# Designs tried in a protein design chat: VHH binders against O-glycoside alpha-1,2-mannosyltransferase homolog 6 (omh6). Part 28

Target 1, 298 residues: O-glycoside alpha-1,2-mannosyltransferase homolog 6 (omh6), of Schizosaccharomyces pombe (q9p4x2)
Amino acid sequence: MYFLILFSSNAELGEVLRTMRSVEDRFNKRFHYPWTFYGMDEFTEYFMSTTSTIASGHCEYGTKGITYTNHLQFILTISYLVHWDLSQVKPLVENNRLYQQRADALAQENLSYVYSPLFHSFQDWVVRSLLYHPQLEYDYVWRIEPGLKLVCEEKKDIFSTFKDSDIVFTNHVCERKHSGIYAMEEAIEEYKILNTQGDFSNIWVYSNNYTYCKYWPFNEILSLKQIRHNQTYTNLINYLLGSGGTYYHRWTESDILSAAFGVLRARANHMESVGFFLNDDVHYCPETIPYTGRCACL
Short names: E, the ipSAE of ESMFold2; O, the ipSAE of ESMFold2 at other seeds; V2, 0.75 times the mean of E and O plus 0.25 times the DockQ between their complexes.

## First folded at step 15 (VHH; framework vhh_enristomig)

Design x2 (from w6 with S106Q; at its last look DockQ between E and O 0.77; V2 from the best seeds 0.70)
Fold by ESMFold2 at other seeds, look of step 15:
Structure x2 (fold): chain B 298 residues (1-298), chain A 123 residues (1-123)
Amino acid sequence: as target 1 above (298 residues)
Amino acid sequence: EVQLLESGGGEVQPGGSLRLSCAASGFTFSHYYMSWYRQAPGKQREWVSTITSGGNTNYAESVKGRFTISRDNAKNTLYLQMSSLRAEDTAVYYCVRDTPYFGYKQYRGSDYWGQGTLVTVKP
């Protein structure tokens, strides 16, 4: 099964409603896929009632305070917070000289949010949620960003078009490598010593000595069945999470997921047929003329 | 342009109180999580407190029960009410615009730090 996921806060309700209207009008009114919303604060009754009124499918709002427990009998019980708050991040950043020294170094590289417990914990939490969140009981998720607007009628079922993909991406982003990215590459070299599955020579979509390219996560489809239930994926992703690099090296969720997809030679396909704008800044228009629908791509 | 202007610092005796204010402009204040940090002479920056867009608060253990963070979204102002002050609270206190609502704007945005206001608790 398939569903739409949206990360948001209550303050973004206006953008969320505009995005939902666009996606419902252009696509989901024909398919009724459910929406799942995540945020760090509990969603207000107003947020929930307003969004559920627009949705053509079931709406689910993030479960507060639930821990996910892995009960493998020969392995220690592992618990993770399912709903995000700052309680887990305080011990990692408070009175931690190594964290502060790393943050200072990363700040000298002009990286944003290097001192932010909120930023670090959100990146970590998103990845853990994709692995473990009980509300994500579906095979595929379409990540929908507040501010997204579908610009053409989408009469075909996008999920069926890409049903054998590990990731369906709209774009990749290329950035200069910072010291934290070199640290991730080193961590993967250490992982390689005892783990022979994967292509460790090409962990990024593209890279050279100074630049790496990764998947742009703000309009993408992910196979949760691969991410959650393929031990090769879960082992690598948990290794990266366990290293603490989201805190000490300011890794983002897209850094972690893109590296995992690269190492494991994910089946990646481009979402080339779906036109969209994100805010006034990102515009993608398919080169083919839509056969059956109205289009505002121009 | 983004501006954060701290005020309310000064000298106090141990056990005294101060209220720090931070006037914010150049951005939609209610869409941002806001934080206070401090830096004592010769020490690294230390997280003090964070308040979410929704008003939920978190505190460093060293200040919990003594400091109260609050915000007035109508006045674009962040506050830190400090009570039962101790010598170890002496520091420059920074108002920080933390993350926005998450997603694309978070990845394209940045944190912003005020110039700081000095708080001195006399021995």
Scores: ipSAE 0.614, ipTM 0.837, lowest interface PAE 1.7, mean pLDDT 81
Fold by ESMFold2, look of step 15:
Structure x2 (fold): chain B 298 residues (1-298), chain A 123 residues (1-123)
Amino acid sequence: as target 1 above (298 residues)
Amino acid sequence: EVQLLESGGGEVQPGGSLRLSCAASGFTFSHYYMSWYRQAPGKQREWVSTITSGGNTNYAESVKGRFTISRDNAKNTLYLQMSSLRAEDTAVYYCVRDTPYFGYKQYRGSDYWGQGTLVTVKP
């Protein structure tokens, strides 16, 4: 089973509709995979009616108070797992001198959002809760966000080309290490002493003393099967999350997942045939000369 | 150019009230979550409250029940209604453009801070 997951707010409806139209036109009209929407605010009736009209598959809407009532089992589960208010994060950030000192230090390194409980909770929620949602019995999910546009025809079912053990990612990004990344590397060295499973020789796609490269999370397919049922992955993730580094060190979900996949020596593949634009910043076109007309990259 | 212009600060007696405003420009206000922070002399920066684009709110425990955050997306304005003010509320209050909800814009963006407005609760 396969799902398209889209994260959005009601304010982004226009971009959501354009993204869905692109994905439906280029791919999903042939396969009818369901869409699941997640947001911090309750989705409006207008949002749900317009998106469900465009979708060729079933739509689910997951917020604290917005799920379909005819699916009470899903409402109870979804509201618990997708509900991230700040009640649980307040003790970690309020009157916590260590947190405040770390945030000030990270701000001096010019990192964004270091003081934001909301930013920290987004990162934690993805890793701790979303990928382990008990009602998601899927092999793979495709993470899609507003502003994505598929630019090539995808006639073949991209999910059918994957091997059972594949974890599929598109692209990576390289960044200067900040003090929080050094702290993650130290935590993983400590973990290595406690656990011999995994390949700890290099946890990043590439790294040196000052730079690390990690996987791109903004148009990616993830194997939920591998993530949920691989004990080496689960043990490492629990260790890293238990340290509190998403709050104290401003770790992102991309940092955590990329390091974990590196330790696993997880199979990562490029989405070579999938062309996409993301906002006006990212352009990937797989078609080269001669042009076949499959892609509209210009 | 992103601008956040705070106003409404001043001196107030203990137990008094103030209403802070923040005029936002240079970005699509309704697409961003907004926050108030404060910094007292000699202390570190402190989160006060956050409001989502859809109006859901959260507050630091030290101000819960006394402060109310709100926004007017038609006027591109963020507000903080403060009541039952205490000496420990004395600080420079900052209007902050927080994150968009999730995703690439969050990754490529940054929080933006206003110049701040001073609130002084008289002894």
Scores: ipSAE 0.728, ipTM 0.888, lowest interface PAE 1.2, mean pLDDT 80
ESMFold2 (binder alone), look of step 15: mean pLDDT 83; pTM 0.845

Design x3 (from w6 with T50Y; at its last look DockQ between E and O 0.63; V2 from the best seeds 0.67)
Fold by ESMFold2, look of step 15:
Structure x3 (fold): chain B 298 residues (1-298), chain A 123 residues (1-123)
Amino acid sequence: as target 1 above (298 residues)
Amino acid sequence: EVQLLESGGGEVQPGGSLRLSCAASGFTFSHYYMSWYRQAPGKQREWVSYITSGGNTNYAESVKGRFTISRDNAKNTLYLQMSSLRAEDTAVYYCVRDTPYFGYKSYRGSDYWGQGTLVTVKP
């Protein structure tokens, strides 16, 4: 298993160090799991030396952008999204009246980042490339957001409770559906006509006509072996990415992954015993704190 | 409060140059990716360029080789050096605070747009 810190840059080093100290103190000093860091910019020697000093396990640093696509053909696959220069994204964004009309409509729905090729390409990169990155050699990752602090002692290795059939351990969040989400649901309705494998009856954790609940990716354990080896998941992901909805409809990685996990009827568990704070505005303390858990909740 | 204040717009002849500036305040400038967008009268808003926190840049194909984005994190200022200007470059140019990084801050945050500065390239 890796502790995976995505999106770190040298500007976030302070938050990264505080997060690592918390995770090491509360959990990893007993288990020595490795850390993997990814960012858009090259890591400085200072970043690497300071993070490796406080880690109790091996550290790996990935600064390459998107390097793999069509993960079924890892060795022979070439993708426009394998490069930093956004070469595949630019045709979707530049001189594209449909893209701009959709972005304007989504902006009227009060959605952020609707015009941003950076935002869109990141969502695409996580789903298409990162979860298949060759540096992620182990079967599991714990995705940890810089600024996260574990606030309870974690005596037990949480992976001892992770069944082979489980795909995701995380919390979930419920949001109002925007027009892009209705477009995803319509795309999946069309997809299932010729793709009978999978369970399309409930693609969200929960939903009604106007609300959907999806997995929260900012403190999340994923089974890479389930993700990488499941053709039903891979086929749906490729269909959704190939539609361009990440750009035209502002789908996030959480939207795409949650729908795919829903089609698999993925087992998702709430991290009930894992208390954490994220930055200054997300505080999760377990509803039923065990008497043996030493938690610093406020 | 976040503030982005563009300056440097004006009228130029074809082939001319302009340098746009954007003074930023109310946030930690060095933690955010920054972008320029433009909108010509009667046309859709379009992305022009971005620069990451670490200084990596990218450009729309229509401006590549002619425009240079840069930032001065000590002065909290974003720049766009525009050269070889054409009539098609006539637009209001917006300084935009883009996604901070990937992850939670982008999920809970919003892009923030300056009021824009008009660049007119005479036909």
Scores: ipSAE 0.709, ipTM 0.891, lowest interface PAE 1.3, mean pLDDT 79
Fold by ESMFold2 at other seeds, look of step 15:
Structure x3 (fold): chain B 298 residues (1-298), chain A 123 residues (1-123)
Amino acid sequence: as target 1 above (298 residues)
Amino acid sequence: EVQLLESGGGEVQPGGSLRLSCAASGFTFSHYYMSWYRQAPGKQREWVSYITSGGNTNYAESVKGRFTISRDNAKNTLYLQMSSLRAEDTAVYYCVRDTPYFGYKSYRGSDYWGQGTLVTVKP
């Protein structure tokens, strides 16, 4: 039962501190749940000392750098510790030219970051870390982004409130399907031929021929108990990872996880009691006029 | 409003050296990972190098040991020191603002490309 800030960096320390103060003030000062920080660069002593001073619980820091060329072996090592099934489609990119050809095609569909090894490896690393990272052996994680601000007093234990959920989401995102998403749908049809566990009629939260809706991952609680220790989840997610679609098709971690939750009929619940803002772009307030004083949404 | 202005390109003899610069404005430079790419006439884009906000670097195998990426956050400038240049290094070199690598910000953002600077290594 942990709080988690994924992919924070030393450069974002100011936002991290403001977010932590908000979450500690509104919720965690009563519960003392630990914080876990991850980034591709080692965290500085200053980052660690200032964040640990604010935290009311234990802090853990992911200090090993991970890149698509130098640290993919670390992720594979984690996989071996949990006996990864090696019969899946080859996980290695066969050559850089094919990757570039796919990136060029996706760029014509006006998709961002199609040429970025950093972006692709980040998506791949997040999914593999949720499955296998040794520092994330918990029942639940709350994914909290720098720039998040809680605006309601949260006196009840949010983790206990949602203890039966596979995912507790705050938002859905609907987007135009690109050629990579059609490729994911084809991969899932192939998976269906060899596997009857799942509801393959509703892969996405919602979809039609041209659009799909998925879980917005920037404030959510995930059951790592289910994701890591339920073979039906690990089999499907590893099948998708093994296809190489995070690289060749620019799949995001949200694409992969949302499809898995859809096929496996995850117990999904809305985080309806938790009011928040994120970077002034997104807001949710469960309280309306007149305000009872639990929330400071205005 | 984001601007990336490359400079330092030109003609050079084989074995020579050049230093490319990229002046950045319109965003918080220190928060973004930065990259160099190149494209020779009639060929596909080729990733050359990246540098993270914390200074961690990586290089394409074709340039490793010959090129050095660096950044000066105080001057909002990205550099590429190119040494032992070869004819196959002839290309337009692009400064690219990559992902900020902060989850939501990368989701809501886009990569941005400079106009490029031509490097020609003479036969």
Scores: ipSAE 0.660, ipTM 0.856, lowest interface PAE 1.5, mean pLDDT 80
ESMFold2 (binder alone), look of step 15: mean pLDDT 83; pTM 0.843

Design x4 (from w2 with Y107F; at its last look DockQ between E and O 0.87; V2 from the best seeds 0.70)
Fold by ESMFold2, look of step 15:
Structure x4 (fold): chain B 298 residues (1-298), chain A 123 residues (1-123)
Amino acid sequence: as target 1 above (298 residues)
Amino acid sequence: EVQLLESGGGEVQPGGSLRLSCAASGFTFSHYYMSWYRQAPGKQREWVSVITSGGNTNYAESVKGRFTISRDNAKNTLYLQMSSLRAEDTAVYYCVRDIPYFGYKSFRGSDYWGQGTLVTVKP
């Protein structure tokens, strides 16, 4: 089973609708894969009705305590993940000298959101959702970011094209290593001592002493089957989450997942045929010009 | 240029009330989650409260039931209504632009901190 996933809020509805129209027009009108929406705020009736009208497949909405699967019915679902309910995060950030000391140090390294319980909770929630969320039992997920525009006609079933991949990436992001990233590398070195499975020599897509490169998560396909079913993946990811590094070291979900894919030698493939823009900031075109009329890359 | 200008700080007796304001400019205010933080002299910064773009709120346990965060998107203004003030609430209070949304925009974004406004609760 396959599905399209959007992490979004009601404030992004305009971008969500434009993105959905693009993905439906270029790809999903032929395949009718379901859409799944996740966010910290409950989705409005207007958000759900407009997105459901555009979708050619079933829509599902995941929020704290509410799952909407029918336009005319609402059901209450008890949230088990920390996303809007900050009860799990408050003991980690309130009256915690270690957290505050680490946040101050990271702030001196000019990192954003080092003090934000909301940011930390979101990163942790994304990873735990991909690992444990009961509504994400599909084999593959295509993560699609509001503001993304597909610029090529996609007549082939992209999921079938990459059915044996652990991750299908569109881009890498390279950043300066901050003290939190060195802490992750230390944690993985400790993990290596107790666990011999994996290739610990190349944990990042690329790195040197000062820079690391990781998968850019805003247009990618992930195998939930591999992430959830392979105990080696879950053991390493749970080890990293259990260290508290999303809070103490400002790890992002892409830090955690990229390191896990690197250590475990994930089957990674480039989404080479899929052209896209994200706003006017990131663009990829598989063609130098739209020769056959398949792509409109401008 | 992003600007956050806090006001409304001052001295107050224990049990008193005070209302902080934060005038925001240089960005689309309604698209951002907004937070208050505080820092007492000689102590670490601590989170006080957050309000989402949709108006949902959350509070540190130390201020829950006494402080109310709110926003006026038409005036680009964030507020913190403080009541039942205690000596331990003495701090510089910071207006903070938190995450804009989930995903790419929060990945690309930065928090921004105001200059702060001093609140002193007399002994």
Scores: ipSAE 0.599, ipTM 0.848, lowest interface PAE 1.9, mean pLDDT 81
Fold by ESMFold2 at other seeds, look of step 15:
Structure x4 (fold): chain B 298 residues (1-298), chain A 123 residues (1-123)
Amino acid sequence: as target 1 above (298 residues)
Amino acid sequence: EVQLLESGGGEVQPGGSLRLSCAASGFTFSHYYMSWYRQAPGKQREWVSVITSGGNTNYAESVKGRFTISRDNAKNTLYLQMSSLRAEDTAVYYCVRDIPYFGYKSFRGSDYWGQGTLVTVKP
């Protein structure tokens, strides 16, 4: 079973509706896959009513997460945490000298949001939601960003086309390594000492001494069955989350997931045929536009 | 161009009150989470409060119950109502544009910090 997801807020409803219309008109009207929406704030009745009216499939709305605790003696406790009230992250950021020192250092490296508990908790929350959120119990997810528009008719079932992939990506992003990224590489080297499964020489999509490239997550399909149920994935991702690097080192969700896919030799395929725009910033047109037909992509 | 202009700082006696304002321009104010931070002399910057695009709020433990963050999206203005002020509240207070909606803009954007407004609570 497959589904479409948006991470959004009530303020973005207009963009969400336009995105949903394009995805419905170009693809989902033929397949009726469900939509799932996540945000840090509870969605309003108006948001839910208008989006559910537009959708051709079932809609689910993720609000406050559910925390699971288990006191059984020999079973690990798995929990999903809601970070909105910041109660879970305040000990990491409030009156914490190490956090403040790291934020100051990262600010000197021209990184944005280094002081923001919201930014850090959002990155952490996205990764934990992909791993554990009970409303995401599907084999595959297509991550759809508010502001994205499909610009070509998509007649094929994209999920079926890529059914053996761990990730179906549309782009890579390359950046200069900051001190937090060197810290992630160091953490993975330490992880290697205790864990032999993986190719620890290939952390990133591409890298050299100063540059790393990772998957651009704003239009991608992920195999949740691999991420959630392959213990080599869950072990590495949980190790990285447990280090606190989303807070101390300003790791993003794409840093964490891309490193895991690299180490674990993910089956990665390019979503070549799917034309899209994201806001006024990103435009992707398939190289074979004349042969894909029904495109408004120029 | 993004601009955040704080005002309302000044000198106050212990137990007193002040209201800080932050006039915002150059961006769609209602789409951004907004925060207050402060920095006392010789100390690191610390988070004080946040208000989401949807109007939900949270506070640092040290100011909970004494400070109230609010926003007026029609006037593009962020507020911090401070009451029961203590000497340890003495700091430069910064208006900060935090993250927008989740996803692409939060990855591509940047926080923006005002120039700050000094609040001094007399010993």
Scores: ipSAE 0.675, ipTM 0.879, lowest interface PAE 1.4, mean pLDDT 82
ESMFold2 (binder alone), look of step 15: mean pLDDT 84; pTM 0.857

Design x5 (from w6 with N56D; at its last look DockQ between E and O 0.73; V2 from the best seeds 0.68)
Fold by ESMFold2 at other seeds, look of step 15:
Structure x5 (fold): chain B 298 residues (1-298), chain A 123 residues (1-123)
Amino acid sequence: as target 1 above (298 residues)
Amino acid sequence: EVQLLESGGGEVQPGGSLRLSCAASGFTFSHYYMSWYRQAPGKQREWVSTITSGGDTNYAESVKGRFTISRDNAKNTLYLQMSSLRAEDTAVYYCVRDTPYFGYKSYRGSDYWGQGTLVTVKP
């Protein structure tokens, strides 16, 4: 339905154009799905002109600072979408001894960005935007990371394969649990006491005492229809956000969404036909057909 | 190898001014958000200010209106202009390489901290 580059900047234009060309050449020239871009700064006319020229569908441009001002309670919660404005975050992080002590502890676990209001607010913003951002009213989005290159021709329209019960198509990644992840598991146990919907025995894609596996968001298709219009999903996600764990426990957006999808038994599928590189760091080739001639894999 | 070298700290009277500099090397400076943090003796580290790669700024309430963060991407240098200094501003000030652009690059990256420069505002 739509391609989404969640955050980019005018400085990333070269990577964005290479990514878009790859996706257009390998997939979208046949389907003409639109693109939506978000960034911290206003996009230049040059950025918008060059990306629009490459796209085979309509392009929409937004910034983190696009505000939705309404005095309703849910609108006050969404005020964290205010333009690069930390005013609602500062009471959580500035002169807050608990936050600072927690950040010190997480730093001893070798976690990055534990002190950064910017990093924490971005994680929180992404999750709230997927739930509520007024420009994200699409049924489905394919989250595309600048620097991604499709390396195989995609023969079928992935958006046409979604059923009403499908919520995510992606890959997963496994990481060592840090103390913040144990805190999320405890928060979900507390949520379980008051809320009976869900299967709380399988919170992650896989886990053991020291490892957990979660959905990898850097080439990922999501059903915004499911995420936004299912009260059970929105209640759990808002509970986790409301705990402040993106700040106190350094939860990432993929931690929150993956736990919620796991507890609620979201249908997750692997994009088996999609081969891609991400920068020079990540490489995935479909395992099934090495000699198709339509793949430029290793 | 990433390096962040702070300078410009020193002793100053209340109401005075100082300009801190941070020379950066070993990475593409213009691709990163940059921050200043500070730590007073016996206290925790606290955020002071952040500047985006595009030049947008944000400040802690305790320094807003008195401190100005800036950067010179051609010289790979971060600055903090401090004015109207108070005794409570006494701290070691750290130059910090914050996130790159968000997304995968921040997922695979890490923050880097300079060794700090001491600012002392006399009582």
Scores: ipSAE 0.661, ipTM 0.874, lowest interface PAE 1.4, mean pLDDT 79
Fold by ESMFold2, look of step 15:
Structure x5 (fold): chain B 298 residues (1-298), chain A 123 residues (1-123)
Amino acid sequence: as target 1 above (298 residues)
Amino acid sequence: EVQLLESGGGEVQPGGSLRLSCAASGFTFSHYYMSWYRQAPGKQREWVSTITSGGDTNYAESVKGRFTISRDNAKNTLYLQMSSLRAEDTAVYYCVRDTPYFGYKSYRGSDYWGQGTLVTVKP
């Protein structure tokens, strides 16, 4: 019931405004759902003024919360960081020979960002903190990226269309397994030995010996109910985060969340009726909807 | 074409100072986080400092208080002011274009590394 936009800084304001205008004009002007904004930097008065002027619903800017302080606590008891920063990650990556050796090995596999505390911390922060943020007090969140443009009129309430889903995905992506993904699979096999809750036969959307497919997180609706209160989900997430794999194995938030939804046997629905473009790189126009003037997919 | 050209490296006595520069081109500099990394001979590559697109800074504990990262978005230039240099600071220093933000652009993109500039601090 809230829109969620993740940003790195106020410098992205232009793309944010274009995205908001598209979503407001094609959908939200009819429903007035609130917008919630998160980023590393404090939002400027200009950012807040311009975004709130465009929004048809209430805007919240992530400026509340407390710093996460424990790696051993269950997710439901962890503290939340209002603004992500690097203070929590620095002890994990500095003067840590194992981390450095793993990063070197992953770099030899031609992976991007393997040395970046910034990249690793974001993946960890999404899973550990953002999805449990106290300002997200609703059943569902629509994750919307700067650069997203809706290309179809959405007269029906998208949330009501998918309200019994745990995840509403736009796409899944298939990638070659790197050594970090094999490490995740080994960790889940170890987890399985002592944990009988979940379906461990299908942790990925699809996989074979060298390829795995996972949910693409850059236009999706998530059930916060499952993320926050389903013990199968939270137990696996705590185990995976406790291993440090976001740092040692360059796991992404989509790797972790997709595996957890697989073990959970999440109710997944495709966002097939919602057309969108993202940064000129991704284009989706509904195949099952004839041209009636509803869509302008170019 | 993305280009990162480091300069300002050299030899310095312990306790001395150097200022590294990185001239950037081929991308919208102000929209990207920028970082410095270093690699000593025979050692692993390590993170030194990051500056956000909004100008907020973070430092490795080993350099905090001695190094200052800064950027000039009008000149598309990243800087690292190093002071109180120690022998253990001897390394090749790399200018790095980090992620633009946390979402799709970071997923589809890659970090980009300059060729590096050597800093040598005499024992």
Scores: ipSAE 0.656, ipTM 0.869, lowest interface PAE 1.4, mean pLDDT 80
ESMFold2 (binder alone), look of step 15: mean pLDDT 83; pTM 0.847

